VHH binders against CTO1 family protein C17G9.12c. Designs and how they scored, part 31

Target 1, 274 residues: CTO1 family protein C17G9.12c, of Schizosaccharomyces pombe (q9uue0)
Amino acid sequence: MLYIVDFDETITTYDTIHLLAEAVNKPEEWSVISDKYWQEYLAWREALPHSTTLTSYLPLLGGSRYLEEASIKRIEKSQYFSGLSEGALDNIVQLITLRAGFVEFINALVPDLRVSKTIFHVLSVNWSARVIEQTLLHHTDLTADLLCVHANDFDFDTSTNTTNGRILARNASSLLMNSTDKVREFRRIVQTDAVSSPLNVVYIGDSPTDFGCLQISPISILMRSNQKYYDILSRFEDVQLVDISEFPVQKAVPGKKIIYTCSDWCAIQKAFLA
Below, E stands for the ipSAE of ESMFold2; O stands for the ipSAE of ESMFold2 at other seeds; V2 stands for 0.75 times the mean of E and O plus 0.25 times the DockQ between their complexes.

## First folded at step 15 (VHH; framework vhh_7yz9_2)

Design L6 (from q4 with Y101W; at its last look DockQ between E and O 0.92; V2 from the best seeds 0.85)
Fold by ESMFold2 at other seeds, look of step 15:
Structure L6 (fold): chain B 274 residues (1-274), chain A 120 residues (1-120)
Amino acid sequence: as target 1 above (274 residues)
Amino acid sequence: QWQLVESGGGLVQAGGSLRLSCTASGFTFSNYAMAWYRQTAGNEREWVAFIGTRGDTTYAKSVKGRFTISRDNAKNTVYLQMNSLKPEDTAVYYCATHRYWGPGSHFDYWGQGTPVTVSS
């Protein structure tokens, strides 16, 4: 089985990206960055046409790329993230909690990971692949050779051991900012690490940045982090949401993508590893 | 604990005016952008107006020129002045605050809402 898994609110209980900005401790500067993003975001969202299918919705989500590009450009120009130490990043790891059942699920998977019967990847729009990696290595039986994280990362000046203010792609062809970017990297992972057939691929995520991968993965799981995202998907005519306890459904409906849903990793373990 | 408390809603004749208030507590109000939304039965919440921490404002197309958002940081209060009201403006109005933290990372906090009815 090839697992490709989102991090924030899928593996973790809460979003962790805010911890990166808070570690800098310049709240008034961050407020300006946030204000400019929200002005652009609200204008963009108001202009979105109505969509009744996930297929028509995904290109609209892709249209938001310029918002995230403009935000990163503002952040880099202001040098907001310049000067973070490795210790500051390690302190962030200590604040992160994992969603119920994840540690048990991953530790049960490790024997198969070691013999390449299963492969595990994280695919995330997060800005710190380092924080993701450290979180997983310190809370689970995973070792560095069993884990691959595809995300963004802070560029580091190794001579000072501090960040230099740039945000770069890590194990990805370019920055990961939205659903379209995640689909691009999902396809690259599958081409490189495919196990016998596409039906051995599982994507697990929680939010609109995952919707593209949820559409194209042979097995798709929505972690129910927010009722709003469930509600968005439930209204699409080309989507069928099914509780993971019913995995695998006996009859697929032509023209509808099955996306399984769950609230924790215990339910995934029961469905896949029981 | 965070609170956003809306007030000033009620029944108004078409063509009339109404001023909504939203009082905040439990956080540093001056560091947060504020917004107004509205919701009619069976529909998603619709953005109405936004005011940044530096006072910059943005309005939804449907209300631009008729509604004015403002803030008073000394009173921890955001206002929505609604003029030339139409029956289409009938909704429950919500005060909200938003924070961007990165791609796919939005923080939202909502008030309880105040109903506004605009009669024909």
Scores: ipSAE 0.818, ipTM 0.923, lowest interface PAE 0.6, mean pLDDT 92
Fold by ESMFold2, look of step 15:
Structure L6 (fold): chain B 274 residues (1-274), chain A 120 residues (1-120)
Amino acid sequence: as target 1 above (274 residues)
Amino acid sequence: QWQLVESGGGLVQAGGSLRLSCTASGFTFSNYAMAWYRQTAGNEREWVAFIGTRGDTTYAKSVKGRFTISRDNAKNTVYLQMNSLKPEDTAVYYCATHRYWGPGSHFDYWGQGTPVTVSS
């Protein structure tokens, strides 16, 4: 089984990206960055057509990529993230809690991971692959050799051993900023690391950045972090949401993608590892 | 304990004017951008106007030139001055704040809304 899993609000209880900006502790400067993003986002969103299918919705989401690129350029130009130590980033790990059942699920997988019977990847738009890695290594039986994180990361200035203000791709062909970027890297992971046919691939995520991967993965699981994301998917004519307790559904409705849903990792473990 | 409380809604004739207020508490108001939205029955909330922490404004196309958003940080209040009102402006108006923290990381907080009715 090849697991490709989102981090924020899928593995973690809450979003963790805000902790990165807060660790810098320059709230007035961050407000300027946030303001400019929202001006552009609201203008973009006002122009979006209504969509009744996930298939037609995904290209519209892809159109938002320039907003995230512009935001990263502003962040880098302002040097907002310059000067963070490794210790400052590691302190963020102390603030992160994992979703119920994840530790038990992943620790149950470790023996199979060691013999390559299963493979585990994290795929995230987060800006700190380091925080993701340290969180998983701290809370689980995973070791660095069993874990592969595809995300963004802060670059370091070797002369000061602190972050230099740039955000770069880590274990990815380019920056991971939206659903389209995650699909690009999902396909790369499957092409290089598939254990068997595409039916052995599971994608697990919670939010619109995951919607592309949820559409294309042979087995797709929505972690119900927020009812609004469930509601968005439930309105699409080409999507069938099914509680994971019914896994595996024997016959899909023609023209609909099955996306399984759950609220925690205990439900996933019961369905897959019981 | 974040709070956004809208006021100033009511009934007004087409062509008239109305001024909405939204008073904030429980956070550092000057560090947060503010927005107005509106909602009619059976529809999603529609963005109306935005004002940044530095006072920069932007407007939805349907209200540009008629509505003005402003803020008074000393009073923790954002305003929406609505002129040349049309029956299609009839809605419940919501005050909101938004924060961007990174890709896929949006924070939203909403007020309770104030109804506005524009009679023909």
Scores: ipSAE 0.828, ipTM 0.925, lowest interface PAE 0.6, mean pLDDT 92
ESMFold2 (binder alone), look of step 15: mean pLDDT 86; pTM 0.867

## First folded at step 16 (VHH; framework vhh_7yz9_2)

Design M1 (from r1 with H106W; at its last look DockQ between E and O 0.95; V2 from the best seeds 0.79)
Fold by ESMFold2 at other seeds, look of step 16:
Structure M1 (fold): chain B 274 residues (1-274), chain A 120 residues (1-120)
Amino acid sequence: as target 1 above (274 residues)
Amino acid sequence: QWQLVESGGGLVQAGGSLRLSCTASGFTFSNYAMAWYRQTAGNEREWVAFIGTAGDTTYAKSVKGRFTISRDNAKNTVYLQMNSLKPEDTAVYYCATHRYYGPGSWYDYWGQGTPVTVSS
């Protein structure tokens, strides 16, 4: 099984991206960044057409990429994230809790990971691959050789060993900012690891940045982090939501993508690692 | 414990005016942009007006020129002055703040709403 998994609110109990801005603790400067993003979002959102299918909805999500790109440019220009030490980033790890059942799930998977029966990737729009990696290494039996994180990361100034204020792609062809970027990198991972190795592919995510990958993955799981995202998917005519306890469904409805749902990793373990 | 409490709604004749207010507590109000939204029965909430921390404002096309958003940081209050009201403006009006922290990292805070009815 090739696992490609979102981090925030899929592996973690709560979003962790906000912890990055809060670690800098300059809320007035962050308000400038947040205000501008919100204004651009409102201008973009006001004229959007209604969508009844996931297929038609995904280009809308892709159309918002410039909002995140503009945000990163403002962050870099302001130098908001410059001067963070590795220790400051590692302190964020201590604030992160993992969703119920994840530690058991991943630790049960480790023997298969060591012999390449299973492969595990994190695919995330987060700005700190370091925080992702340190969280997983500190809280699970994963070792660095068993884990591959595709995300953004803070660039470091080698002379000071602190962040220099830039956000760069890590293990990705370019910045990971939205659903379209995740689909691009999902395909690259699959081309490398599943085409040359005939593993079934499962994507697990919780939010709209995952919707593209949920559509194209052979096995798709929505972690129910927020009822509004379930509700959005449930209204699409080309989507069938099925509780993971029913995995695997024997007969798909023609024209509908099955997306399995669950609230924790215990349910995933029961379905896949029985 | 973040709270937003709207007031000032009511019944008004077409062409008239109302001023809504929303008082905030539990956070540093001056560090947060504020917005007004409205909702009619059976429809999605519709954005109406935005005011940033620096006092910059933006309006939905349907209300531009008729509505004015303002804020008083000393009173932790955001206002919506609604002039030249039309029956189409009938809705429950909500104040809100949102915090953006990055892709997929967006936190929502809503008031309880205050109803506005504009008679034809």
Scores: ipSAE 0.735, ipTM 0.868, lowest interface PAE 0.8, mean pLDDT 91
Fold by ESMFold2, look of step 16:
Structure M1 (fold): chain B 274 residues (1-274), chain A 120 residues (1-120)
Amino acid sequence: as target 1 above (274 residues)
Amino acid sequence: QWQLVESGGGLVQAGGSLRLSCTASGFTFSNYAMAWYRQTAGNEREWVAFIGTAGDTTYAKSVKGRFTISRDNAKNTVYLQMNSLKPEDTAVYYCATHRYYGPGSWYDYWGQGTPVTVSS
């Protein structure tokens, strides 16, 4: 099994990206960045046409990429994240809690990971691959050689050994900012690992940045982090939402993508590792 | 902890005016942009007006020139002055703030809403 898994609100109980801005502790400066994003989002959202299928919705999501790109450029120009030590980033890890059942699930997977019977990747739009990596290494039996994180990361100034204010791609061809970027990297991961190993592919995510990968993965799981996202998917004419307890579905509806749903990793373990 | 409380809604004749207020508590009001939204039955909430922490404003096309958003940081209050009201402005009006922290990291804070009815 090739697992490709979102981090925030899929592996973690809550979003962790906000902890990055809070670690800098300059809330007035962050307010400027947040307000500008909100204003640009409002303009984009007001122009957005209604969509009845996931297939037609995904290109519209792709149209929002400029919002995240503009945000990163403002952050880099302002140097907001300059000067964070590795210790400051590691302190963020202590604030992170993992969703129920994840530690048990991943630790049960480790023996198969060691012999390459299964493969585990994290695919995230988060700005700190380091925080993702340290969180997983601190809380699970994973070792660095068993884990591959595809995300953004802070760049470091070698002379001070602190962050230099830039955000760069880590284990990805370019910055990961939206659903389209995740699909690009999902395909690269599958081409590399699924061709070399005839593993089945599972994508697990919780939110609109995952919707592209949920559409194209052979097995797709929505972690129910927010009823809003479930409701969005449930209204699409080309999507069938099915509780993971019914895996694998015996009677698929023609023309609809099956996306399984669950609220924790215990349900996934029962379905896949029984 | 965070609270937004709207007031000032009511019934008004077409062509008339109302002023809505929204009082905030539990956070540093001056550090947050504020917005007004409105919602009619069976529809999604529609953005109406935005005011940034620097006092910059923007408006939805449907209300530009008729509505004015303003804020008083000393009173932790955002206002919506609604002039030249039309029956189409009938809705429940909500004040809100949002906090962006990165891709997929967006926190919503809403008031309970205040109803506005514009009769013809």
Scores: ipSAE 0.746, ipTM 0.874, lowest interface PAE 0.8, mean pLDDT 91
ESMFold2 (binder alone), look of step 16: mean pLDDT 84; pTM 0.853

Design M2 (from r1 with D108E; at its last look DockQ between E and O 0.97; V2 from the best seeds 0.88)
Fold by ESMFold2, look of step 17:
Structure M2 (fold): chain B 274 residues (1-274), chain A 120 residues (1-120)
Amino acid sequence: as target 1 above (274 residues)
Amino acid sequence: QWQLVESGGGLVQAGGSLRLSCTASGFTFSNYAMAWYRQTAGNEREWVAFIGTAGDTTYAKSVKGRFTISRDNAKNTVYLQMNSLKPEDTAVYYCATHRYYGPGSHYEYWGQGTPVTVSS
């Protein structure tokens, strides 16, 4: 089984990227960045046409990439994240809570991970692969050799051992900013690590940045972090939402992608590891 | 903890004006961008106007030139001045906070809404 898993609000109980900005503790400077993003985002969202299928919706989501790219450019120009120590980033880990059942699920996988019967990847638009890695190593039996994180990361100045204000891709061909970027890297992961049949690939995510991967993965799970995302998917004519307790579905509706749903990792463990 | 209370809605004749207010409490108001939205029955909430923490504004196409958003940080209040009202402006109007922290990290808090009816 090849697991490719979102981090924020899928593995964690809440979004963690806000903790990065808050750790710098310059809220008025952040407000400038936030305001400009919102102006652009609202204009973009107002112009979006209505879509009745996930297939037609995904290219529209891809059109949002420039908003995040512009945001990163503003962040880098302002040097907002410059000067963070490794310790400052590691302290953020202490603020992160994992979703129910994840620790048990991943610890149950560790024996299979060690012998490569199972492979586990995190795929995220987050800005700190370091925080993701340290969170998983701190809370679970995972070791660094069993974990692969594909995300963005802060670049470090080796002479000062602090961040230099730039955001780079880590274990990814380019920055991960939206659903289209995640699909690109999902395919690269599958090409590299799918030694087994494609039928062994599962993607787990919670939000619109995951919708592309949810469409293309052989097994797709929506973690129900927010009812609005469930509602968006439920209205698409080419999607069938099925509670994970019914895994595996015996009869699919023709022309519809099955996306399983659950609220925690206990349900996933029961369905997959029972 | 957080509270947004809209007021100033009501019945008005087409061509008339209304001023909506939204008073905030429980958070540092000056750190949050504010927006007005509106909703008609059976439809999703529609963005109307935005004001940043520094006072810069953006408007939806349907209201540009007729509506003005403003804020008074000393009173923790955001306003929507609605002029040249049309029957199509009839809706429940909501104020909201907006803050962004990165991809997929959109923070919004909503008021309970105030109804506006524009008669022909």
Scores: ipSAE 0.851, ipTM 0.937, lowest interface PAE 0.5, mean pLDDT 92
Fold by ESMFold2 at other seeds, look of step 17:
Structure M2 (fold): chain B 274 residues (1-274), chain A 120 residues (1-120)
Amino acid sequence: as target 1 above (274 residues)
Amino acid sequence: QWQLVESGGGLVQAGGSLRLSCTASGFTFSNYAMAWYRQTAGNEREWVAFIGTAGDTTYAKSVKGRFTISRDNAKNTVYLQMNSLKPEDTAVYYCATHRYYGPGSHYEYWGQGTPVTVSS
């Protein structure tokens, strides 16, 4: 089984990206960045046409790339994230809690991970692959050799051991900012992994950045972090939402993509490891 | 603990004006961008106007030129001046906070709304 899994609000109970900005503790500087993003975002959202299918919705989500690129450029120009130590980033790990059942699920997989029967990847738009990695290593039996994180990361000046203010891709061909970027890297992971068949690929995510991967993965699981995302998917004519307790569905409705749903990792473990 | 309380809604004839207020408590108001939204029965909330922490504003196309958003940080209050009202402006109006922290990281807190009815 090849697991490709979102981090924020899928593995974690809450979004963790905000902890990065708060660790710098310059809220007035951050307000300038946040305000400009929101002005652009609201104008973009207003211009979006109505969509009745996930297939037609996904290209519209892809149109958000320029918003996130502009945001990152403002962040880099302001040097907002310059000067963070490794210790400052590692301290953020202590503030992160994991969704119920994840630690048990992943620890049950470790023996299979060691012998390559199972493969586990994180795919995230987060800005700190380091925080993701340290969170998983701190809370689970995973070791660095069993873990592969595809995300953005802060660049470090090795001579000072502090961040230099740049945000770069890590284990990805370019920055990960939206659903289209996640699909690009999902395909790269699947094409590169010679030990897994396409029928044994599962994607797990919670939000619109995951919707592209949820559409194309052979097995797709929506972690129900927010009712609004469930509601968005439920209205699409080409999507069928099914509680994970019904896995595997033997007969899909023609023309609809099955996306399984659950609220915790205990349900996934019962469905896959029973 | 956080509260947003809208007021100033009511009945008005087409072509008239109303001023909505939204008073905040429980957080540092000056650190948050604010927005107004509106909702008609059976539909999702739609964005109306935005004001940043430094007073910069943006408007939805349907209200630009007719509505003005403003804020008074000393009173923890956001206003929406609505002029040249039309029957299609009939809705429940909500204020909200907005803060962005990165891709997919949108933080919003919502008031409970104030109804506005515009009669012909």
Scores: ipSAE 0.849, ipTM 0.935, lowest interface PAE 0.5, mean pLDDT 92
ESMFold2, look of step 16: ipSAE 0.832; ipTM 0.928
ESMFold2 (binder alone), look of step 16: mean pLDDT 85; pTM 0.863
ESMFold2 at other seeds, look of step 16: ipSAE 0.835; ipTM 0.932
ESMFold2 (binder alone), look of step 17: mean pLDDT 84; pTM 0.853

Design M3 (from r1 with T97V; at its last look DockQ between E and O 0.96; V2 from the best seeds 0.81)
Fold by ESMFold2, look of step 16:
Structure M3 (fold): chain B 274 residues (1-274), chain A 120 residues (1-120)
Amino acid sequence: as target 1 above (274 residues)
Amino acid sequence: QWQLVESGGGLVQAGGSLRLSCTASGFTFSNYAMAWYRQTAGNEREWVAFIGTAGDTTYAKSVKGRFTISRDNAKNTVYLQMNSLKPEDTAVYYCAVHRYYGPGSHYDYWGQGTPVTVSS
């Protein structure tokens, strides 16, 4: 089984990206960045046409890339993230809690990971692959050799041993900023690691950045982090939402993509690991 | 902890005016952009107006020229002055704080809403 899994609000209880900005603790400077993003976001959102299918919705989500790219450029130009030590980033790990059942799920998976019977990847738009990696290593029986994180990361200035203000791709062909970027990297992971039937691939995510991967993965799971995202998917004519307790569905509705749903990792473990 | 309390809603005739207020507590108001939204039954909340921390404003096309958003940081209050009201402006109006922290990291803080009815 090839697992490709989102981090924020899928593995974690809450979004963790905000902890990066808060660690810098310059709220007035961050307000400038946040304001400019929201001005652009509201204009983009107002222009979005109504969509009745996930297939028609996904290209519209792809249009958000310019918003995130502009934001990263503003962040880099202002050098907002310059000067963070490795210790400051590691302190963020202590603030992160994991969603119920994840630790148990991963620890149960470790024996199969060690013998390459299964593979586990994180795919995230987060800005710190380091924080993701340290969180997983701290809370679970995972070792670095069993884990591959595809995300963004802070670049370091070796002369000061602190971050230099740049945000770079890590284990990805370019920055990961939206649903389209995640699909690009999902395909690269599958090309590298898939050996047999596409049914060996599971994507797990919670939010619109995951919707592209949820559409194309052979097995797709929506973690119910927020009812609004469930509601968005439930309205699409080409999507069938099914509680994971019914896995595997034997009688799919023709023309609809099955996306399984759950609220925690205990349900996933019951369905897949018995 | 954080609270947003809207007031000033009510009944008004088409062509009339109404001023909404939203008082904030629990955070440093001057560091946060504010917005107004509205919602009619069976529809998603619709963005109406935005005011940044520097006082810059942006409006939805449907209200531009008729509505004015403003803020008073000394009173922790954001206002929506609604002029030339139309029956289609009938909705529950919500005050909101928006915060961005990165891709997919949007934080929204909402008030309880104040109903506005515009009679024809």
Scores: ipSAE 0.782, ipTM 0.900, lowest interface PAE 0.7, mean pLDDT 92
Fold by ESMFold2 at other seeds, look of step 16:
Structure M3 (fold): chain B 274 residues (1-274), chain A 120 residues (1-120)
Amino acid sequence: as target 1 above (274 residues)
Amino acid sequence: QWQLVESGGGLVQAGGSLRLSCTASGFTFSNYAMAWYRQTAGNEREWVAFIGTAGDTTYAKSVKGRFTISRDNAKNTVYLQMNSLKPEDTAVYYCAVHRYYGPGSHYDYWGQGTPVTVSS
């Protein structure tokens, strides 16, 4: 089984990206960045047509890439993240809690990971692959050789051993900013690691940045982090949401993508690891 | 313990005016952008107006020129002055706090809403 898994609100109980900005503790400076993003986002969102299918919705989501690019440029220009030590980033790990059942699930998976019967990747738009890696290594039996994180990361100034304010891709062909970027990297991961049928690939995510991967993965799981995202998917004519307890669905549903749903990792373990 | 409490809604004749207020508590109000949304039965919430922490504003096309958003940081309050009201402005109006922290990291907090009815 090839697992490709979102981090924030899928593995973690809450979003962790905000902890990065809060660790810098310059809230007035961050407000300027946040305000400009929201002005652009609201203008973009107002111009969007209504969509009744996931297939038509995904290109609309892709159209927002310029908003995220502009945001990163403002962040880099302001040097907001310049000067963070590795220790400051590691302290953020202490604030992160993992969703129920994840530690048990991943620790049960480790024997199969060691013999390459199973492969585990994290695919995230997060800005700190370091925080993701440290969180997983600290809380689970995973070792670095069993884990691959595809995300963004802060660049370091080697002369000061602190961040230099830039955000770079880590284990990805370019920055991961939206659903389209995640699909690009999902396909690259599958190309290099999948050696069997498409039914051996599972994508697990919770939010609109995951919707592209949820559409294309042979097995797709929505972690129900927010009822809003469930509601969005449930309205699409080409999507069928099915509780993970019914995995695997035996009857084909022509014209609809099956996306399984669950609220925790205990349900996933029950369905997949028996 | 974040709270947003809208007030000032009610019944008004077409062409009339109404002023909505939203009082915030539990956070440093001056550090957060504020917005107004509205919702009619069976429809999704529709953005109406936005005001940033520096006081800059933007408006949805349907209300531009008729509605004005403003804020008073000393009172932790955001306002929506609605002029030249039309029956299609009838909705429940919500104030919201918006915060962005990165891709897919949108923090929204909502009030309970205040109903506005514009009679023809």
Scores: ipSAE 0.729, ipTM 0.900, lowest interface PAE 0.9, mean pLDDT 91
ESMFold2 (binder alone), look of step 16: mean pLDDT 83; pTM 0.835

